# Ledger of designs, part 8: VHH binders against q9gzu0

Target 1, 229 residues: q9gzu0
Amino acid sequence: MGDPNSRKKQALNRLRAQLRKKKESLADQFDFKMYIAFVFKEKKKKSALFEVSEVIPVMTNNYEENILKGVRDSSYSLESSLELLQKDVVQLHAPRYQSMRRDVIGCTQEMDFILWPRNDIEKIVCLLFSRWKESDEPFRPVQAKFEFHHGDYEKQFLHVLSRKDKTGIVVNNPNQSVFLFIDRQHLQTPKNKATIFKLCSICLYLPQEQLTHWAVGTIEDHLRPYMPE
Below, E stands for the ipSAE of ESMFold2; O stands for the ipSAE of OpenDDE; V2 stands for 0.75 times the mean of E and O plus 0.25 times the DockQ between their complexes.

## First folded at step 1 (VHH)

Design a60 (framework vhh_6qgx_2; at its last look DockQ between E and O 0.01; V2 from the best seeds 0.00; counts 0 for: pae E 16.7 > 2, placed apart)
Fold by OpenDDE, look of step 2:
Structure a60 (fold): chain B 229 residues (1-229), chain A 126 residues (1-126)
Amino acid sequence: as target 1 above (229 residues)
Amino acid sequence: QVQLVESGGGLVQAGGSLRLSCAASGFTFSSYAMAWFRRAPGKEREFVAAISGSGGSTFYTDSVKGRFTISRDHAKNTVSLQMNSLRPEDTAVYYCAAEYTITWGSDTYTYEYDYWGQGTRVTVSA
């Protein structure tokens, strides 16, 4: 078949077949640590830094649908998407996180972070660290970039606001590496009504081969730019 | 090729019933929540009902609660809207829509409506 649409379809079908054959993950051989930094637009304002309680690696077929959706909607490059589909991918779930602040009562508890309505956030940054299980070696930074810019998730929030009777919202960054699970809540006061979006959990998508690609430095080195005062 | 094909529309008297059906193809049906929307003459499209990917959860706009029932058949890749006690104000073109969902444990999360049907016309006479 010679037309571009036919070629695209054939390529996608081949990739789907490949994904179905690859169900094994090396992620089970690693321990993970993850941190979440909410970086503010005001540079003088220190980032809000959170530690993930646990990281859960999962291999699932959801990744295929996410990528293909992006391609269909012309939101993502076909070439980039095909490259991702050709790789084994691990989902790293972060269901709970807590503030790194230790000086305030309650800050050590797990909490949801309000993402909207607010415009003071520049981006969300996730830092992922790993080591081989049963190793005495320190955690090393995984050489991958996990960022979600405010403009990108706000667009999706605004879209959701126009929709009624929706619960359980997921949004993702353009490169489909960071997925945010969002809770929408309606607050009612005698005088005002407000809708808020809270971050409940995060899922990172990582090619399996990158599990052994480490950057230099310690956890502390990489957290330093985001550390609270 | 992704397709959503609605059927079951027509003319009905007030107080009557209709059953709409939407046949889905070209995507993983179980990974999508399904919904019905409607657009009345001179009005914007509005949400009517939705059902989760698993079928375990349903949602309705207030004006149709108790009268409309949404259901889905995974074996047939169909979603249905049973409409009872129809009113003239229910007159509209009804659209089927599919929304990608992610299941994590016992929780299901929605993204956005990705696919839309062409619609089926429902006319309720006084």
Scores: ipSAE 0.000, ipTM 0.220, lowest interface PAE 12.5, mean pLDDT 79
Fold by ESMFold2, look of step 2:
Structure a60 (fold): chain B 229 residues (1-229), chain A 126 residues (1-126)
Amino acid sequence: as target 1 above (229 residues)
Amino acid sequence: QVQLVESGGGLVQAGGSLRLSCAASGFTFSSYAMAWFRRAPGKEREFVAAISGSGGSTFYTDSVKGRFTISRDHAKNTVSLQMNSLRPEDTAVYYCAAEYTITWGSDTYTYEYDYWGQGTRVTVSA
């Protein structure tokens, strides 16, 4: 009468107790896999899909400073920021990612993606999967949504244009689950001069308890909408 | 590893033709504009021609308009430069370049993510 799901919940609770005693986070007990899709507004155009080379979980006060900077720069409300600071939150850093096109040789490199000025992207979608560390279980999708719509980050970029900071610019989506680390650059062509914002890396903010809440489906099921035909 | 490999250079008489080719690998070809630049001895590199990623737009410096044609083949990841009515002033090392680009309205912007080939020599004799 030991239900497998009940045994799993009890084992999870015992693990949480041990981790608190050892001063380790629950996130340290998981492997992660993450993908980034840039979804285009045109329905017929398939997304630009990238695989993150390594997902780095961190628990540091430096990310609390980034949240407060966003409030200071009018990126999001003080109330929402205080709620995030009070939660047991894991920061999942994605510093490097590579294209998933099959004709790309498997070289990993740090690659900037241009986010502005452009009007062809609808949103950025991050797909996060996890499993217990060193398990032979398949990765499962984390039950959370990580989306950052173009209109939301464009508003913040327009505000940043009144500033001179080129590096260390951070913007976040309204529910503060996706943080974009941005580089401002100036480019010139024979026709035009332009300021451009490039994406350098992404960080996802996730409450630790969500690490054990999985949605239905495989990696392939969740990637299919973004894969080339 | 990103690589751009030029070919098709050589010696040609004035008024002749030559076709340059550039094979690209190691990046998403359709997301990048391809361009040709040239460097004459003792001079800086100058822009010659460009073709947008998937948009099919082309751009030429004034001195080559009507004589040079840029094209690309997405199936083979190759960009080509057909050079007709060659002049001694076209003598240079020609470089293939890949640049991330975006079109906004009628304007085209080139962004910092540049890749360059090693170049192919073109000599036009009088």
Scores: ipSAE 0.000, ipTM 0.112, lowest interface PAE 16.7, mean pLDDT 72
Fold by ESMFold2-Fast, scan of step 1:
Structure a60 (fold): chain B 229 residues (1-229), chain A 126 residues (1-126)
Amino acid sequence: as target 1 above (229 residues)
Amino acid sequence: QVQLVESGGGLVQAGGSLRLSCAASGFTFSSYAMAWFRRAPGKEREFVAAISGSGGSTFYTDSVKGRFTISRDHAKNTVSLQMNSLRPEDTAVYYCAAEYTITWGSDTYTYEYDYWGQGTRVTVSA
């Protein structure tokens, strides 16, 4: 007689492979959109939601090198880029409510500014939305992941990566973090020393493992109910 | 096809009341937060009030809080704005908007407004 554990593992591996192939086939029938939401401590303020213009997978073993490779081709040297990574999160003003829409690549003129005090942000959430390609229905949420809470991002030692045209927030735990890069071409510095950002382009840097998990893990459990008959 | 149709605007004297209605069609009404915005002459569009697709959570701009009430009727796919104690500063074209929103745990997240109505005019005389 064979080993029951060996036979069980072989059967599970075959089933997982077939399930993955089926999920990948279903993925070809869906459109996906990714969003970043800023959630505020005050209940009378709505969350601000921004569409991610670009998703860049990052190799788990070389986060800093992969991130810095994108900056190295700019006018910044590697050494100066490493110095920028040591800076803390920039200070923002408090707004009451802000809603800013982002359409396709290069939407710089349609956004005014964001003004949020660092302490007013309760958490940042990354949201995956989907719809059936043959459907005219709006995108529906498939998965939400909390990037960090107020206490957690202090604990995680947030860094600010800045270059001439871009600013990002980099969290030092790559397995549980999303890297968010914001176009700084329209950064404003008021005379009262408050910092204003215009969100013109958002690039989302995700570990390749995280992207694979989202693409495969959510399709069967969450997308199937949205398929038309 | 998604449609939002506003009604109920008109001329009223200061201290009076109006009820605006917005009829929604072409989408799953309960999956969308509904909001009212307004644009006064020579001004930018301003947020007025919003209601979630679930749980009945409401949000108001400070200048209308206590005077305006937003509500929804899921049976009729309608969102309403009851405007009491109207002031001349409330004179504007009022727009209904739909935004996709989700609830995850105890939090609600909003998508930028996808659909807008044609607007209904409200004039408040001194």
Scores: ipSAE 0.011, ipTM 0.215, lowest interface PAE 9.2, mean pLDDT 57
ESMFold2 (binder alone), look of step 2: mean pLDDT 80; pTM 0.817

Design a61 (framework vhh_8cml_1)
Fold by ESMFold2-Fast, scan of step 1:
Structure a61 (fold): chain B 229 residues (1-229), chain A 130 residues (1-130)
Amino acid sequence: as target 1 above (229 residues)
Amino acid sequence: EVQLVESGGGLVQPGGSLRLSCAASGFTFSSYAMGWFRQAPGQEREFVALISGSGGSTDYSDSAKGRFTISRDNAKNTVYLQMNSLKPEDTGVYFCAAGSGSPEEYFRWLESQGKGYDYWGQGTQVTVSS
């Protein structure tokens, strides 16, 4: 209840509280800081609730260096039904994403993250990145438009950034969803086991404040981004 | 048979407000994007605002941002334009339009600022004058 602006502020404050609690829990389990977003899907209602924590991408070539045995030794299976996600991934390096600004997010290549499955409900993972920095070296953003399927699902437009082009700035409309979802049905992960996923090679560079704004709300299931291969 | 019927126009002083309505019939309203366009005397028709079929996505012209709000009620087959802080430059005939609900058509619709719409209304006059 209340006015729409008041409800939106309450939702953002709840999200910030959830981020803090999950970050503290993860810091105790892992020797690195992560912002993890979980979207829980209720099968009959085709809706999802947001539980959000901070997540920093786990780069493929350096997770072997950490002491997290479950992540290092994890194996994942991607069924053909996940064809909407890129499968062929090049090696990634976290240091390439450092810059002077702490309030910027982003990536330009495919990445790994850690996912903990729940057994009581279906879960969809959404991608949220914060505190990623641009390189101190000059680079150029490249604009690309991605649209999602329409029918039962609204059209969404995403703009993406590449390190090769400085010609423009890339943003998403604050009233549109910025999440890519992976259905729990396609995550054949045993109970109590962490799983690493490779998702897509393109994401957004956005101010941290806008991420918390977009993580609020209920999402319908099954999005198909219109993405270049 | 498809019909779009606009209402809510009128004469208002600068700084005033108006709420336009567009009642739709003859098609599956919730599967169509809806837009508002206007045409001032001696000028070309220009885009004002659009809203997706579900109502979750909106877009506005630079002149409308921060002053106008587009919304829809799919149960009533109606789209609205709330206009605040009206200026003499907002004077014109305001038209309601419906674009296809398909992904390809909505993308073309968005890229073209609504050129190539499937259906149009007859318009309602808005005059901002002392």
Scores: ipSAE 0.000, ipTM 0.091, lowest interface PAE 21.6, mean pLDDT 46

Design a62 (framework vhh_nb_b201)
Fold by ESMFold2-Fast, scan of step 1:
Structure a62 (fold): chain B 229 residues (1-229), chain A 128 residues (1-128)
Amino acid sequence: as target 1 above (229 residues)
Amino acid sequence: QVQLQESGGGLVQAGGSLRLSCAASGFTFSSYAMGWYRQAPGKEREFVATISSGGSTYYADSVKGRFTISRDNAKNTVYLQMNSLKPEDTAVYYCAKGGTSEEFLKYYLESGGTFDYWGQGTQVTVSS
């Protein structure tokens, strides 16, 4: 009852105010403003971030080892991926490159930072921020299993990984299996005020391989207001 | 908005003890890691200790076994108990606010990053 259009506008305005408040809260905890600027710059109008997904039971008891085995069984290998990364980022200073190689391996072993399609990067960022905020346990990795479909994201994925951003390392060969590490670091001041985030590694999808069906973790309700529609 | 206020520093003789306190305001204290850094005269600032929201602690090798970090979420306060003090511990000690994730803390420290939001510091001087 009353004017449905007026009430809808009032509800939408409340959602927008709530969205701004949640962004400010998360920015204080995770330098969310800079990461959102990176992610949202690449967003398409139809891409939805901050979605709530059903939690599906893990099919195996050892998620990390089974995903690493899946990568090997899909004609992927960590060594081959690192060789491709080395060739595609040869312009990086050698000591810096070697440090980044170690970091890529660490992220892969933890499974928290493996992303296949570009469309899932935005959902992963939301999920990782949500679960990092929730984490009360030392050294417990934020683990997520993602549901992928072969044809849905292939072209979008290849486009994003051809770019070089200030917040990450990109691979110039989008048709090969490579782990991409995304890290953000502010320039250090004389007062040594720096924040360093290790946010994601991305595995390039090979068009001839079938994607594994993975479940996605729950995204916290407080992130829903970021996606008014 | 974020405010950190250190206290408890002073002059003490070698082998003595001091307890530093840091009162925090302007954020949800219980959700964040807290840490202590120090800066000796003519040196760069160095990490001393950190405590996560879950209570996990990490120490610099130079203070391990002598210093204990703790927190009281009801009072929004983090503490540094310093035992068996040495002249080499002489420095201005700074309280700092960290992140909300254990993994974030690990990466932060391993990558050579430092915490944000610093207090004004408290002077600790250890005589011979």
Scores: ipSAE 0.000, ipTM 0.104, lowest interface PAE 19.3, mean pLDDT 47

Design a63 (framework vhh_6qgx_2)
Fold by ESMFold2-Fast, scan of step 1:
Structure a63 (fold): chain B 229 residues (1-229), chain A 129 residues (1-129)
Amino acid sequence: as target 1 above (229 residues)
Amino acid sequence: QVQLVESGGGLVQAGGSLRLSCAASGFTFSSYAMAWFRRAPGKEREFVAAISGSGGSTFYTDSVKGRFTISRDHAKNTVSLQMNSLRPEDTAVYYCAADTPSSLEYWQNLFSTGDYDYWGQGTRVTVSA
């Protein structure tokens, strides 16, 4: 009633009330699109945006090939990267990203991952968009924040939590090996199985020289714009 | 019809423990994120803890981390808040809340009182110094 966004929220709330009476999961009523964007330091190279398909491919011993089969390519300029946080993603032909290394250690079988080369990427942006499955409305960005956890492990995981003023993550100047895990199990929730949805998980593998308080502080500073106050 | 009923509140001395329970009915329990909020006298409701539909993820406000534990029992359709090492500042009316089952809205609405769809009537907790 106040503005277009308020009216859409009211319409969504009315639909929720109807679905509650049928005891159905609203998660089963949403279409999900996840995008992972690479912004390169070399300005001559176009930024690449990869759309993750909802179709879950059959996993084999080659994780790289299975992930690539599920990725749709898009590209955009650096200036457009900020617009993607507020607008529908434009699908364009994109260049291939760097091939994944076979020597990735500590990966879980429950997650897909993408490896970026060091010093080549200026920013990594992870975006999740949603739309009601029976709606012709455009996809809208999901608001998110990052929560950093560390322990006695050689690798660390970040949980993504929502915030109304944030719609994605941006990792600036990733001069370390960064593994972005795509939780495909949570992109498509089975009707007979309720699971928590993870926007994405970031597993950070730091060289031994960087496994210090300074390394932790650097990672927190890197994600600070997207962390809760 | 969806209903949330809280229990377990009471009066305890500082350093004591209480276990709050919220019985949920009228919906598919495992599909909903559940949360506890509290309202101290003269203040607005604030987030305390949340648990995912599967029970695999939990979230806490900093002031209760290490002292409170949220859990759920799918067989009984119950979410519980175990409160240890209670402090006078924990004195409040505690509310159980459920979010409609949207994984995307779960992330958006985790900390917002206005975005939870179902609320209990609350249970009072008083902690004496």
Scores: ipSAE 0.000, ipTM 0.110, lowest interface PAE 17.6, mean pLDDT 50

Design a64 (framework vhh_7aqx_2)
Fold by ESMFold2-Fast, scan of step 1:
Structure a64 (fold): chain B 229 residues (1-229), chain A 128 residues (1-128)
Amino acid sequence: as target 1 above (229 residues)
Amino acid sequence: QVQLQESGGGLVQAGGSLRLSCTTSGFTFSSYAFSWFRQAPGEEREFVGAISGSGGSTDYADSVKGRFTISRDNAKNTFYLQMNSLKTEDTAVYYCAKTPDSYEAFLELYGSSSFDYWGQGTQVTVSS
């Protein structure tokens, strides 16, 4: 239930009900339990942006292994670069993140990857990918594909899906603004920087305007209304 | 400067137990999170378990949950993997790893490419 004095809250409650119905239909098609979240733009009266990932072909093993080997053999100091960018990110986005700055710091760092060279985004994506490769099962993503066109107005997407019973994410073209979570165990963790950073990994591919809505609250709070009971 | 050294491996019968140790030097131990990984012949290196810098949080691969326990002793600059109810599929070289100098990357706990220091490994062989 929304606040009676807010038309926006009542509209979101209606959209939440419709999205739950769509999620149920999509779960049948993809043969796994999924969670769908979306971001809306305040300037548009009825613009809840809702799109879902299509099932994509599995990448060839040679392509996946070459990318992962490149990341492992990299001498690039990604962590040092992230520390340098953190100050500028905070300065650029301070007004938008003022009340929730502490809870979204990881998302702020990942949002600024739009400003980074394409190769750095690829390294970060491969690092996320390697998380599943180091799991208790041999590396077997159900579907994985990468395409990068760094910058606003360019098509960017990440499709990385591990086993259906593990935590996984699927992020489509940022213009679609859909996040799919396979496992909500981490979404139920008490709010902390590590949990927020995991959720923020998905924000990397959203247009900055859409990310403003996540910045006014914790990412977990923004997703909670759209998660299954 | 930074060093990690595994020990405690060996040959054991299925259903048995082993305790692996990782002794460290060259950094402030209490400031870092640690993980165990393993690699079976012909397979890629896989995550086994992790412990946070505070020791208040642990995580495990599903294949070892309920059987393995990770712990740390800050006074000894050492962390451990207690392995119970061992199975033949647990046969692997076990490696210990320290997180990089950045605590901000949650992924440091899980990805091999996010770890900057590995030990030489210790062989665990479980016979039927």
Scores: ipSAE 0.000, ipTM 0.100, lowest interface PAE 18.6, mean pLDDT 47

## First folded at step 4 (VHH)

Design b1 (framework vhh_nb_b201; at its last look DockQ between E and O 0.02; V2 from the best seeds 0.00; counts 0 for: pae E 14.3 > 2, placed apart)
Fold by OpenDDE, look of step 4:
Parts: C-alpha cells; structure tokens; sequence
Structure b1 (fold): chain B 229 residues (1-229), chain A 123 residues (1-123)
C-alpha cells in the first residue's frame, strides 16, 4: 500500500501479533479509545480535537533504538531513557487519527498535523480511555496525564533542525509519557526552502499497573473542554 | 490535486478599489490558512495578507488598513478587498495555501500558489 499511514498501521499490527506470541500482556485485556487535542494559546480558539482510529497496545520497548537515538541527539537524558526502558510499560500507539471538527468536510483521511513552524499551539493533550474486553460497560478515563507542551517539543525540533538527518524523528515530553513521531519535510517558498515537522503518530507510555486505574467521568465529560462548537 | 484560481484583477485608478477572489479545490479548505502574495516587476514576491482557518488575519505593513482578507469556507474561496489602491500596489497577485492546519501564528509558509491575477493601478 502506498499510503504511509497504512503501512505504519500494518507494521504495528504485525509487531503486535509478534509480541502477543512472545508475552502475555495485561493490556490485551482492554479496549482503548484515545483522543488528541491540540490546544491553542488563544483561549477563544477552540482546540483541534482528533479521534484515534485505532489504539494499538504493545508490551515492549520496540522503539528502543529511537529512544536511544534521541539520547544520542541530546533530546532527552540517558538516565531517564534507561529507566523507561527498564519499566514494565505498555505502549499505546495511535498511528492514525481523524478530526472531530464538524466544519471539516470530507476529512476521510488520516490527518497529518503540522507542529512546526507554528507558535499558536500551547500543548498537545492526549486523552486515554479503556474498558475490559467483552464488557458492555462504558469506556472509562485512564487516570494518567498525557500532555506535551509546545516549548518542550519545539526545543527538540530546533535541535533536530541543526542536524541534517532525514530519518524519522521521535520527541517526547519531559516525563516520557507522550512520544511524537515526526516527519521532517522541506517546502519550497518563494524566498527559500522551509522545513516543517509533521506529526505522523503518537505513542503513549503507561505503566502496566495503571491500566486498572480509572478516573471518574465519561468520555464526553473529559472531551468537553476540547470539543469544537 | 490542489488548485488555486485567482480572479478579479484589472486596471484601476489610484484611490480605487478591487476585490480579488481565489477559488480553491483539492483540499479541506476550512482547515488551512490562506494567503495573498504579490509580485511587482523586477521585485521579489512579497507577503500581502493571510487568514487562518480560524479567521485570524495578518497584513503586511504596506497594506494594513487598506486591504482586507476574508474567506468563505462554504465556497472554498478566499478574498482580498483592496481599497485606496496606489500605483505601488501594481503587481501580479497570487493566492496561496498554507500547509499548516488550524494555524493562527505568524509564520508565512505556503505550499501551493495560483497562477496569479494582474492588478494595475494607474496614477
């Protein structure tokens, strides 16, 4: 398939299948829903809210190399990275997501969201919900905070800009709970070439023991602050 | 395929007004910032105005107070109302699409351009 997102999804599915064969995971007992909100600095501007098409749990540090690369690139500390790699953490992958905005007509395609250059975003917020499989119960909010502030990922972007690396870029928030997979692209402007960073996918890291820790409220309750009018 | 088609250009006397239109297709219009650029003979293409998906507008200092950029998402059209035109405004005006979704910042990045429409202001 020629669609990068499709290929990514397939790759992740294959990986998941392989991992399932190797290790039983508590995460396999849950269904997940995830939403991504891009919160803007301008308060009057409603957030851009996206629904993840599919959440893929992976019980391995399958992105170890990328994490270590980030360390090499001084994006984050080796100490924190090693700690993360040693933890029993479930990776929740969001390879594709769709806009929940009503004004977006024909948005049938997974959205690539440009994160840079721009300064209007305050933070990225990911909302994770889960329920036991084969349950008729509603999804419940996972008691975890997944936020990535603009300043934090911009700093990493600027650092990457100084490097002529064409490979995929992974950036993470300070607490290493949100990982953004970024595609670097070059655009031609009338004056010069500009570099942009597009968000390709998101991965949330959650300690496995927290899979059963839920907050109160419904999906709607938690989405309300980010819902478009 | 992204397409941008400008219209509304022409000859006008100094002090006059023109309204440019740009019909857009091939993308989710409402999700992207749009802009106008212009290029005078022998000069570089310069920024004129931009409007975000949310309706925020920015203008070049040279046109501020005289030009107004607007958009109609239902028609997939961006407009440039040009008032109090000056001979210095003579240029080919280009419609531009931003690659930035839901952008309201001050980065003037655009990835697609129309063919342009000629605006001539006589003294």
Amino acid sequence: as target 1 above (229 residues)
Amino acid sequence: QVQLQESGGGLVQAGGSLRLSCAASGFTFSSYAMGWYRQAPGKEREFVATISSGGSTYYADSVKGRFTISRDNAKNTVYLQMNSLKPEDTAVYYCAKSPLKYWSGRYYLFDYWGQGTQVTVSS
Scores: ipSAE 0.000, ipTM 0.211, lowest interface PAE 14.0, mean pLDDT 80
Fold by ESMFold2, look of step 4:
Structure b1 (fold): chain B 229 residues (1-229), chain A 123 residues (1-123)
Amino acid sequence: as target 1 above (229 residues)
Amino acid sequence: QVQLQESGGGLVQAGGSLRLSCAASGFTFSSYAMGWYRQAPGKEREFVATISSGGSTYYADSVKGRFTISRDNAKNTVYLQMNSLKPEDTAVYYCAKSPLKYWSGRYYLFDYWGQGTQVTVSS
């Protein structure tokens, strides 16, 4: 019962349980709303605006390994372990959306927006809002820009066309904050045969700490430039 | 941490079959897409098949109709059933895990790879 190795193992197990509680990502503490606007080049034409039905937060790093390694090796203080937790990157996946046009009544659908070959889109804009979970506070806009200009993704599509045999691609904007998941399809009509690139999902990529840096204004204020009329 | 271990490779005659397995650990297997890739001597690594967390499958044109990817979430294992094997299928086969939960499984963005298993198809 009073075995020193058993006592050390019990202490380690208690620490592991405490660290599991702390391993909840910061993103798990938030609710999200996300909107996607396809902005047209024609200035008179209002954007095609969509509301994401569910924002799915995912992380690429394993905080458990980093925290336990530091504590086990006695190289971390508890405070420095918390800093590692806060530096993780969150990926916010948006595979399904619903149109926000007043004259279109629709339901949530898988994303299937055609991006190429078309020449009428200027850019894709994602608008991200967050609030603490279980709060009655309104959602606030995350202070970050999520834009993917047509020229930037078209270059990548044209590069893939030269390879001929890829069926799907993932492309990112220059600052690596927006990732587009693209399906390559071949359409054949009695008259024409064409290759198209269709957007199937979007992922936003940002540091978790950014989730508490909010810009001023409401959802309505930030959506207004993109609202269909 | 993530562990991927392939098995089931070997030598087989053209027209034969093999089934590859990939045992996975260190992550919530059911939430991620899994894939198979291959690399022939002196060639670049090539996409073979993927399966999404929801079970949707995608294949390279060169293997469609001959290969079948599947998963068993209870065993944390992804499989590649390879039928009608050709000498051109000779390669080291790798399994891989996607970096994103609920990823569609049709894309090439992966952050973890196994050690690979050799498949050799003789004439």
Scores: ipSAE 0.000, ipTM 0.155, lowest interface PAE 14.3, mean pLDDT 74
ESMFold2 (binder alone), look of step 4: mean pLDDT 85; pTM 0.870

